# Designs tried in a protein design chat: miniprotein binders against Biotin--protein ligase 1, chloroplastic (HCS1). Part 14

Target 1, 330 residues: Biotin--protein ligase 1, chloroplastic (HCS1), of Arabidopsis thaliana (Mouse-ear cress) (q9sl92)
Amino acid sequence: AMESDASCSLVLCGKSSVETEVAKGLKNKNSLKLPDNTKVSLILESEAKNLVKDDDNSFNLSLFMNSIITHRFGRFLIWSPRLSSTHDVVSHNFSELPVGSVCVTDIQFKGRGRTKNVWESPKGCLMYSFTLEMEDGRVVPLIQYVVSLAVTEAVKDVCDKKGLPYIDVKIKWPNDLYVNGLKVGGILCTSTYRSKKFNVSVGVGLNVDNGQPTTCLNAVLKGMAPESNLLKREEILGAFFHKFEKFFDLFMDQGFKSLEELYYRTWLHSEQRVIVEDKVEDQVVQNVVTIQGLTSSGYLLAVGDDNQMYELHPDGNSFDFFKGLVRRKI
Short names: E, the ipSAE of ESMFold2; O, the ipSAE of OpenDDE; V2, 0.75 times the mean of E and O plus 0.25 times the DockQ between their complexes.

## First folded at step 9 (miniprotein)

Design D5 (from D1 with E40L; at its last look DockQ between E and O 0.67; V2 from the best seeds 0.00; counts 0 for: pTM E .799 < .8, other shape alone 3.026 > 2.5)
Fold by ESMFold2, look of step 9:
Structure D5 (fold): chain B 330 residues (1-330), chain A 86 residues (1-86)
Amino acid sequence: as target 1 above (330 residues)
Amino acid sequence: STIKITFKIEAMKMEIEIEITVSDPEELAEIFRWLLELALWFGADEVEIEVRVEENGKTYKFTIKVSDPEEALRILEEIIKRIKEL
């Protein structure tokens, strides 16, 4: 079956001449692919007059690239004003792209059968996906926590630099971000092991300047400091890569322990009491446990009234991650 | 001959897919042990493994989708036995 209307354009942008030569090579070979073989047109930033709109809400490529001082992450950018999935772009082209490449879109949409597990986002959301490599599969899912922390710290740093009030962005385990009890973002990670390395693709959605569906960072800022400059997606993304590169290096060198104090200061679950259901032959017994932190495998660590330690797992049947938690004595 | 293994689990909402190409069937036991240790480490509720063997122009396919990594181990030991008999 052929889809005659399935096409997209990707703008390639590099921080330096090294990345610009990579972009030229990719364009000359027409090397990038999307799922279902959607037809792809590759455009260098220097050629992108037709795709670069001069309005307030388009992602500003030069503003972002001028902010980048990292050595690995964020130095090669792929942008489109509209995509089905930034995650698919980087994950399906992992081997062709420099590790640390980022794909950004202004609008992410749902296509039937093509975007089954992607976030839809309106304009104003910061929607991006990037890549990294790891070797130890047992700690690969912990990267979600490093990314979450880098997002929260990036927002904090941009606010501090601009003299804005603190936006208290909290982490809801494992991969959601909240402000004032409302979701403002989420993280999606996938991994493929190949050639003795885990190729990790990380997608992030963050409600920076969109009016719906819940809230956004700029709406919170207007409530706190109506006369202040608003947050820009480009500023947050640049700050994210600066924080993430530092945290990732620390994580790889010293493990997640090095980040735990900051992480627990930022998440929602300190001393949280949750109900677990234990199945005892002919009865369902409800028990209350108190969350203590994370286990080494990255699940929730809790203590029961019996002073025993438990690892909490979802049972797989609930639409809510915290519904139907089961415990395993450690 | 060529042996291709696809192993898929989910941990903490992260999808992990492992693709391995093996030339020597004697490596299979170690590889499956490593894969199942990873599944047990994360307490995975579902283990999906596909083993594709190309031998003498024929393709053999073994597919496992089970809710218990220890059950998968028993099945994988049988699969190794069958692959060595080719």
Scores: ipSAE 0.678, ipTM 0.876, lowest interface PAE 1.1, mean pLDDT 84
Fold by OpenDDE base, look of step 9:
Structure D5 (fold): chain B 330 residues (1-330), chain A 86 residues (1-86)
Amino acid sequence: as target 1 above (330 residues)
Amino acid sequence: STIKITFKIEAMKMEIEIEITVSDPEELAEIFRWLLELALWFGADEVEIEVRVEENGKTYKFTIKVSDPEEALRILEEIIKRIKEL
């Protein structure tokens, strides 16, 4: 059976005339490509209104675009009903897209996980990737923390505006999102340095409506308030870009220190005791340290029972970061 | 001759790829210093630097111990020498 080269449809949406002209230019040139050479069909939002059946489960472009009041982020949207990876769309087309462009999909079937594991995201997940530029390489990894904060604050902002109970989304360092001890989301960042800038592609997955395999935001919300209006993916994404633009500006102007207090209130790791492995004379010795915060590089800062400060590095071998930490004396 | 330098680092599960293209081998010293400073900042013990000379398609891969500045200098000198001999 010829696997029908399933043409990927990309709907291009612009917030203003500027982004709309970019969308027309991209369509006319057919310049957007996928890494696997999948045939891409570019469709303008104005043309898609006749093609997108009102499937109540599809991402509502108009709802999202009407919520965007940002200056730089989320003003150019690429939507697809099904994609291999939103991250591949933005990273491979970084030079063709406006900075701050976002790609969203309803279904992601070859999502880039950190591991060789293909992350399949079923319907009900908010799956998106967007682009940004940075100049200082030393703080590039800290963008993951800014993104994590923006997601957690976006969920709060939507709950507040809708008069809903507070959903306490917490950060598991370095880039996972948890509610009630269960993983509900994750962040993947990659960067390529070109033309004297770090081109950062940020991927986010957040489980909004799919209760499997762990939980979702709306399941937690129903548990607190059974008759409440549910969270929409479009509302969360709109609120995200509002929070992210604000936090990114603070981060670029004042550094991560401006967000550090909020980060420590939002993360899971305040005074957490962690077992770390040291190599002493070719023997592995386990030590216990207490997490105090982050180092200037963005690693976990911890104190030993010896009152020495340590930077905790992932060993790269452990699936759980907290099971494969090595301490470096600072 | 166009010299392409590729450096990859993982910091807090973020993959960072640095690609720099230079025409003058004398610029390599500044680039290498900057890459080593980044490696040190992220606590890397070793870094792999790929240097490709596009004119002949030759690719050189170097592993540098970040804790050994003298080795890094020797490797830089070797790279510059090899490029000038092309």
Scores: ipSAE 0.712, ipTM 0.887, lowest interface PAE 0.4, mean pLDDT 87
ESMFold2 (binder alone), look of step 9: mean pLDDT 75; pTM 0.686

Design D6 (from D1 with I18V R52E; at its last look DockQ between E and O 0.75; V2 from the best seeds 0.00; counts 0 for: pTM O .758 < .8)
Fold by OpenDDE base, look of step 9:
Formats: structure tokens, C-alpha cells, sequence
Structure D6 (fold): chain B 330 residues (1-330), chain A 86 residues (1-86)
């Protein structure tokens, strides 16, 4: 069966006249491409109002765009009802899109996971990717932590504004999000250095309203407050960009140190005992270390029972990187 | 001649690709030092650098694997020499 070249529709939305003119320019040039050469159809938000059926499950463009008061992030939106990957859209079109552009989808069917596993995101997940630029390569990986922190603070901000009970989203280093010991989200970052800048593509998946395979934010919320109004994907994404822009500015001005205390209050790893593998004379020796924080490079900082400090590196082989840590003496 | 350098590093489950294009082989030494410093900063045990040279409609591809910065500089000098001989 010829897989019918399923035409991908991309709806282009601009917060202001500036981003709206960019959207018109992109449509007129038909410049947006997917890596698999899938046929792309570009639609302006003004044209899409007649095409978007009032499906209560579709991402509400107007709700999101009306919430955005940021200067740099989330002002240019690409939405699709179904995409292979939001990350592929922003990364392959990085030069054509305004910095801080976001791509959102209701259904992602070829999502890039960290592993060769195709992550299919069903309806009810918030799936988005956005772009940013950085100059110092040494701190590029730390952006993952800023993003993780911004997601956790965004969920809190939405709960607070709605008078909801607090949903304690925690960070599992480096890029996973947990609630009550269950994974609810993850972050994928890639970067390409071009024209003297690191072009960073940030992908986020957050399970807001799909109870499978683990849990979602709204399931946790219903467990705490059954009569509560549910969280909307648009509200979380809007709050995310407001938190992220603030944290990104602090990070660029003062470094990650400005966010470190909040990060350690939000992560799962305070005083965690972990097993690390050392190679001593061609033998693998297991040692136990206690996580103390992050190194300047962004690795886990740990102390041994010898009181020596170590930087912990993932071995690359373990699915759970906490099961495959190696230590380097610092 | 156009020289394209590609370097890939994984840091904390983030893939970082560095792609630099230069016209002067003498700029390679500074770029390589910067790449090696970046690799060292992230605790890379081995650095793989791809150098692609386009000259007179021919493409030449070199892959450099180095674990020692001093060895990397020696290999770089050899590559610069080879590029100048094209």
C-alpha cells in the first residue's frame, strides 16, 4: 500500500503585526519543509477559522495567543492537528522562523525520543517545540534544566491562578518530569552551531489529560479536588513561556547559579544514594555515592564515602541513566 | 577551497552539532582548539571531528579521532598540510 503522502497542514499564527507578516511571507514562499519531504500546506490563522472545526479537543489558538505577553518566546506559533514531530518542524526550519517560534500539535505520531523508540503522543498531551539561540557552548546543556524548571513553575502558576491545589511536578535529572513518582513529561534538546551561534531546538512533552500509560496532571488534580476545573494545554503553554523567558534572562545574565536553589527544591535527587561503576584494573567495581548537586558543566555532583567529590557521567547504555552512572574524580 | 568542519558531542543527553565553514586552512587551528576545549569541558574521552574539503569540484573527507589534545594538534597540522597540497 502506498502510504498516501498525508499532507501536513501547518497553521501559522502571529501575536502581532510583525509575526503576522512573517507568517504571510512564509506562506507566500511556501518555505517550510519537513525532513521526510511530506507535503506541507501552510495556512494563516485568519484562513484557518473556517477550517478548524470546533473540536473541543483541538488546541485553542486564540486562548494561547491571548495569554502571550512575552517579548521573544511563543509569539510565532505553528499548530497542526497531527505532526510527525514538532521538533522536526522547528529544527529543519530554524533559519526561516523567528527565534522563539513554537510548534504545537494535538497528535504526534513520530516523536523523537532519546532512544530509537518512536514516541507516539496521543490526544491530551501537550507536545511542543521551540527555538532559541545561545552563544556559550559550555552552558548549552543547562538550557534543559531551565526548561524543566519553567515547566514545573508553569504548572504551579496555572494552579495558583485557577485556585487549584498544588500539583508538585518534580524533575528527574536530566530531562524528565514526574508527579508522585510517575513520569508525566520529558524534554528533548538538540543544538546546531551555525553562524557563530548555537541554534537550540527544545522539545517538550507533558501529559496533561491522557491517563495512559502512567498518569496525567488532570488525573492527579481530580484525585486531590474532584470538582476542580481541569488544566488546559493552552494555559500551561502560555504560563511556560512567561516563566521560561524570565528564567532564560536570569540564566543569560547571571548563569545557572541564579536558578540553582529553585532547581534543587524541584528535583528528586537531594541526598540521593546512587550506585556508580568504576573501572579499576579491568574490573568493574560498584561504589555508592551521594548526590550533592550539579557541577559547573551540568553533570551530577556527588560525594563518595571517602569524602571525595565526583562528577557523574551517564554510561550511555542504560535506559535509566541512574543505573548506568560512572564517576570522574574532580 | 571550502573547508567544512563537523563536530558532534552529547552532553547530558543533549546532542550538540557544531558545523563551521572556512575558506582559510589557517583558521582550522583556532577552531580545533575551541572544539577540543569544548570536548574537554564535557569530559569527552574521544573526539571525532569530520573535515570536508571542497576544491576544484572534488570533495575530500577526513575523519579525525583523538583522545589526546597534543595528538589532535599534530593531526591537524598534517591535515592543513594535505589541504595545502590539494
Amino acid sequence: as target 1 above (330 residues)
Amino acid sequence: STIKITFKIEAMKMEIEVEITVSDPEELAEIFRWLLELAEWFGADEVEIEVEVEENGKTYKFTIKVSDPEEALRILEEIIKRIKEL
Scores: ipSAE 0.600, ipTM 0.846, lowest interface PAE 0.5, mean pLDDT 86
Fold by ESMFold2, look of step 9:
Structure D6 (fold): chain B 330 residues (1-330), chain A 86 residues (1-86)
Amino acid sequence: as target 1 above (330 residues)
Amino acid sequence: STIKITFKIEAMKMEIEVEITVSDPEELAEIFRWLLELAEWFGADEVEIEVEVEENGKTYKFTIKVSDPEEALRILEEIIKRIKEL
């Protein structure tokens, strides 16, 4: 069996009449575009009956929208059963969509431009992308940390509300999520500054209910509480936007300092010792430093054996971000 | 009379692109200093700025790739002088 990557249908769903009228306008103008000469068909939620039939376990639009209590984020949703990239949908159409719009798909595969092969996410993964705006470029990359924290807190919140044990989701800096030493999610952010604002697109993948051999949140829950209700993608996404909107408001008002304590309790790197490469008289030497936290720019803060503080940067030539680290005095 | 500036940088796996369009060349010096300060903030080893000027149906394009901020400022100031003479 072969899957088409050259066409797609996008279902548009709004929280209120304001967003519904935006959806109608987009459909009437056929104004959304995708890269790769992909054909796009726009469908209103009210017309979407033919895309969701029986128990194919598609993303439940009404369940998600009923859960939304936010004022900005998650109020306009774009869904498709299959997409090459939810990130492309929101980033290439940033100006046409309300800021805070989210694109969700049940199955995602990569585009072809940067890689030779297409891969497909397992069914049951929560795959989504959404948009926001910022003004200060120096703190734009810190949004990745705010998003990471909101994902971990959303999982905790859903588990708590359902009477489930807590799942200890940890952050691997800068953009990965782990449970029990295994990766369960990742975050991708891009930004374009235009019209005096940074237009930020955020993509998230989270293994909620996908099958073996990849671990997922529901597999972890089964190991802890076999008789429990399981997590739904819609519940996590709703909780995510609730947490994210609150954290984003704190971040914009008070800076990342307001979130640092919770972030350091959640990440994997407290007191982690790492190898850095130092250049001495045109030779490369290796030294060991200890991670202390984050710098103002969002890089790693570490202490050397001289008790001096350094900022750690990757050398840009390694596949592993933690290989070839270079320290700079601060 | 239309000046477009494009700048790209990557920080912590996040790609940041800046696109600014102005009609007044007196704004360019401030914009260039802002972009170079942003690059320095993230510790960029190399700066790439693209400037495209449209005047009387003709297009002039400048691409600056430098690793030294002092050299980059000198080159950009010379480009601003050239744009003002169009």
Scores: ipSAE 0.696, ipTM 0.875, lowest interface PAE 0.9, mean pLDDT 84
ESMFold2 (binder alone), look of step 9: mean pLDDT 74; pTM 0.683

## First folded at step 10 (miniprotein)

Design E1 (from S13 with M1S K4R K58R K81R K84R; at its last fold request DockQ between E and O 0.91; V2 from the best seeds 0.76)
Fold by ESMFold2, look of step 10:
Structure E1 (fold): chain B 330 residues (1-330), chain A 86 residues (1-86)
Amino acid sequence: as target 1 above (330 residues)
Amino acid sequence: STIRITFKIEAMKMEIEIEITVSDPEELAEIFRWLLELAEWFGADEVEIEVRVEENGRTYKFTIKVSDPEEALRILEEIIRLIREL
């Protein structure tokens, strides 16, 4: 006997016949599982066509798939109108799904990261998770920066193509996105190494057209250009995969250095002064240092008044990564 | 015999879990060196390596702190001894 019994429906959609045959295989074998003994019903996009078309506010599967020009990422889509975690869908089923598969939901009600980062994702929020593989564990956490950059560049690209004004989405290290001092998005990455590869699952939330909790991209647009066309989640996600696939190839070939100039133009921390808490003879002393960039490990690089360079780490006790920073030897 | 190694770190808010299964204890030296170097790279001196050995229906569990590489070598030697004693 089971102690709990929840259910959800997952709609599977492929870009080409290759992905469609994968979807058919998954449905026939009922191969996708979720934690907490949630019963999963798999539905092919072809079987749900009329249901999806009847809701203008639902994620438009055909609009998204028609926009995809990538070779690896975003070619296999899993959608549900409501999920507890898009991240669980792709991470729990990593080996069953094509690498680069994406899960999207219209509403995410508890989100991953329950204790520290809890995102409620109302309708209008672009909430998705996708997968990739890497080989070098030392650079795996840098993927968060590549994803952040691809999100900001996707927003720019969609605005440019639609003749819309620039929305200045900025990166707050290590995994938050901001506009006008308000958080509009965040990134959650996890990785499991198995069979000589790092299986990376990336979750992203971006406030595109939701009225709460803070602000959204379309609210900013309405304030800047009231007659403008609104941004659509499908357009941003398509642009994201286009940018991400190019950035990921560059990152894998040349490392993050190839992207750092663009990243530093986009993040909030250029020449930012931060307080470092040093321990001197059992006393905590506060010093000010200036952020210069990222170290090769992906932590903050800073310079002190002594002109020495330091690597800054969080102390592990603060939810704000910039409180209680500790210097470490370069 | 089955040897399972698990190792978890968190770097820049990203969780990385490493799980490796091998049957040949001679592969462990390379794996330990790799995990110790990864921990040093991220400055993660308060993480642990867990090793489980399944041998003749018995389960042996070893835990080592990354900050103690000499202990890691002793545990590696002990694991090899256990597996060769079939």
Scores: ipSAE 0.730, ipTM 0.887, lowest interface PAE 0.8, mean pLDDT 85
Fold by OpenDDE base, look of step 11:
Structure E1 (fold): chain B 330 residues (1-330), chain A 86 residues (1-86)
Amino acid sequence: as target 1 above (330 residues)
Amino acid sequence: STIRITFKIEAMKMEIEIEITVSDPEELAEIFRWLLELAEWFGADEVEIEVRVEENGRTYKFTIKVSDPEEALRILEEIIRLIREL
């Protein structure tokens, strides 16, 4: 199969003159790179109007950019019709991009999943990655939970504004999104500490209008309200940044405790009984525990039938995330 | 001399890479304490720290694998001694 020299087109969009000048600067320097040395072509939004055919299925830059009223997040957008990974774009170019920059694609063909999993990103999936900075390394993993909450609340906000029935998007710990027991989304975060800051790259995949591989929000919506207006990727992404900026500010000011109640109302794990493994003297012992919440580090907090509290650690190797939990006594 | 410390940790399926560059070996002790505290906070059973020293066009690489913070500090003191002898 010819590895076609598939030049990647990146359309650069700025909310204001500030971000627009950044876009011009990046284009002029040709400073954006991909990890695989794929040839990148930088295009300004003003130039792209002639290139974006009225394909009703492409991400509407104007619709998204008009929805953005945030101060820090989503004000600088990189869009591509086809991309290897949105996460690779933002993480590899972290120093060149404004903090809070977002990369979006219509089709992602090498999407990073967790632990070698590939995220399938067919047309109609909302695939994006964005950047943020944090100072305290102890709370860096908790950003995944803030992002999860912001996605679930963004879907509700769009449904509300459109007069639609609420789609009950639930969180499967640590970073999956479920509707009616089916996976509809996932979050991938990576961080690199440099110059006294944690540079965090946040990737999100959400099944909005793609019927495969599981279900999507619009399929669930059609089942509840067949004649309803469908959800748009642009609307959800706009609402996401509004919710995320608010929740991030609360998280930075008051810690994750300010969001815990909303998290526990939104997650799947309230009073869930799980089997955990203990290693005692080279023997694996299975125990049953009941999930109570999160620890301060962000692990699952559970209680044993002995009334002892435990922190549950993922073993990293199990596909069934709940079968590979190891308990640590706290 | 340029000393680069690299530490990797996975916490709740988030990969965190810490890269710090220092010129003074004495700064390593504070950095290592901070890395060990962070590893303990995330309940890591083993800590892997890479120290790279670039001196006179040569690169020296030290990989530290430790489960005990006191052992980590002893190994660090030995690394600092070795760096001073370069």
Scores: ipSAE 0.719, ipTM 0.898, lowest interface PAE 0.5, mean pLDDT 88
ESMFold2 (binder alone), look of step 10: mean pLDDT 76; pTM 0.712
OpenDDE base, look of step 10: ipSAE 0.706; ipTM 0.892
ESMFold2, look of step 11: ipSAE 0.684; ipTM 0.870
ESMFold2 (binder alone), look of step 11: mean pLDDT 76; pTM 0.718
ESMFold2, fold request of step 12: ipSAE 0.720, 0.699, 0.696; ipTM 0.888, 0.872, 0.867
ESMFold2 (binder alone), fold request of step 12: mean pLDDT 77, 77, 77; pTM 0.732, 0.735, 0.729
OpenDDE base, fold request of step 12: ipSAE 0.711, 0.706, 0.702; ipTM 0.896, 0.894, 0.893

Design E2 (from E1 with A72L; at its last look DockQ between E and O 0.44; V2 from the best seeds 0.00; counts 0 for: pae E 4.0 > 1.5, pTM E .671 < .8)
Fold by ESMFold2, look of step 10:
Structure E2 (fold): chain B 330 residues (1-330), chain A 86 residues (1-86)
Amino acid sequence: as target 1 above (330 residues)
Amino acid sequence: STIRITFKIEAMKMEIEIEITVSDPEELAEIFRWLLELAEWFGADEVEIEVRVEENGRTYKFTIKVSDPEELLRILEEIIRLIREL
């Protein structure tokens, strides 16, 4: 039996005439592709009336685009009511899309998560993927921390502007987002190296208004202020790109150090103890270290009982990220 | 002959794919050492390599998926020996 074909519709939306001309060019040439023989139908926003329904649950393209004030990121949008992966859309079409393009969907029935599992994405989740370029491979892993910070600061900014109580979204290293001990989101980064550049694709899932599976931002908000207004996915995504573009510019100009104090205020790992394993003459010796922060390379910085500082690295043999850490004296 | 290398590193929820085309097999050792340094730098959780060699109208494929950088080095050195015997 031959593999069956699948299909999807992608709605293209540009912030300005420049991005709109890109959208028209992509449609006219049918230039976008997806894996697994998925056939793609490209539709301009002006043509997509049947896919953009009059209800509260569909992503509002105009609301999002009207909120965009960035120069690079979020100015070209790809939307579909259903996708298997927003990440596949931007990563497989990196060279065809303007850098900074974003793909959003209302329902993602297969996501990329940690440990090869899928992240469930019912209606009300904010699920998006976007692109960026970098030339220095040594700082590529730090992008996930910049993205995490931009997500948490975007939530704070929207709450502040709407007069809502702040939702205390915390970062669990390396890229999970938590509220009240429950996961509300995660970040996935992939990168390809071509022509002396790293083409980076970033996927983000954030439980904004889905009542399941664990919790969402609006559920937390209702618990704090039962009569409060609700958060909208479009508002958070717009605020995300505003924060991210600012943080990305600072990061590229001054390094992660420019962001690290704000990052440490947002993360869960203050004083966390971990067990590291050292090999001494082919024997495993366990040591306890206390997490202090991040190194300049983006690994965990820890202090041992000898008051020496260590960088914690995966050993390559563990299925649990924290159980396979080895230390390197700094 | 033309040799194409696809090298994928997974670390800290980061995936990096590198595609390299090599025209001179004698450069393979240097390229593999560079890829190994990259894997060590990222603290790779898992490394996947596919090496495709086109020779005499035949395609030879070597596929490696491993979570140990030292095992990866040994396998890459064996691949170089096998390619030289083609």
Scores: ipSAE 0.242, ipTM 0.664, lowest interface PAE 4.0, mean pLDDT 79
Fold by OpenDDE base, look of step 10:
Structure E2 (fold): chain B 330 residues (1-330), chain A 86 residues (1-86)
Amino acid sequence: as target 1 above (330 residues)
Amino acid sequence: STIRITFKIEAMKMEIEIEITVSDPEELAEIFRWLLELAEWFGADEVEIEVRVEENGRTYKFTIKVSDPEELLRILEEIIRLIREL
């Protein structure tokens, strides 16, 4: 069986004439590439109306684009019905795309995770990646927390606007999203410093309608209100960019301190007791510390029973991020 | 000569890759100090730096992997010296 070289279709959408001309330019040059040299077919939104069958389960480009009122983020959209990685699209084409461009897919089959963790998304997952630029390398990792907050607040905003019950999306540090103790999302950020800027690619996966592998927002919602209108991926993504642009501006102007209180109200780790492993004279000693917050670098700040403050560093070898914490004395 | 420096750091599950291209070896010392400051800021236990030099159609590749900042600085100074002699 000839494995049909499954050409990846990318639909290019612009919010305004500016982004629409970018879309035309990219199509005409055929400039978008994937890292695996997968053949890419670029399609303009105006041409895609004939290709997108009204499958009620496809990402509604018009619904999303009509919701966008941001100045920088989410104004240029790349959509694919099936994609290896949204993160690969935005990261490999960073220089060709407007800053704040977003790639969305209905099905991601080789999603980049950390190391060996491939994020495979079933249909109904909101999988997107977008671009931003930063100048200060010291605060680059904090963007993950800004993104996490923007997702949690976006879900709130959509629920509030729709008159839905509150879905308590919580942050598991550094980059996971939880509802009722179950993982419902995750954030992956990568950055490449070039031309005196940190080019940041932000990937988000959020379980909206997918029943596997854990739970989704709409399953939680149905459990609380069976007759409720469901959350749409387009609504959440639109609300996300509105929250994110606001939080990003606050972060860039005032630093993460402006968001810290909201972060601590939204995370899972307030006064959490964790075991840290210290190596003392070739012996592993377990110590218990209490999480107090974040350090200026973005690590967990904890206090020992000795009242000493510690920065908690992840041991890269631990599968359980909280079991492989090493303390550094501050 | 074209000198490319690639530095990779992981901070809070974020991969940060710094790629800098310079034509003047004298700029390397400042770049290396800045990279070390970032590594220290994130409390990196190990720093991996790749230096590629393209000169006269030849490519020289130096890969440094060290945990001691002082050792790293000494190695980087030696690399700068070697690049000046190419």
Scores: ipSAE 0.661, ipTM 0.867, lowest interface PAE 0.5, mean pLDDT 87
ESMFold2 (binder alone), look of step 10: mean pLDDT 73; pTM 0.678

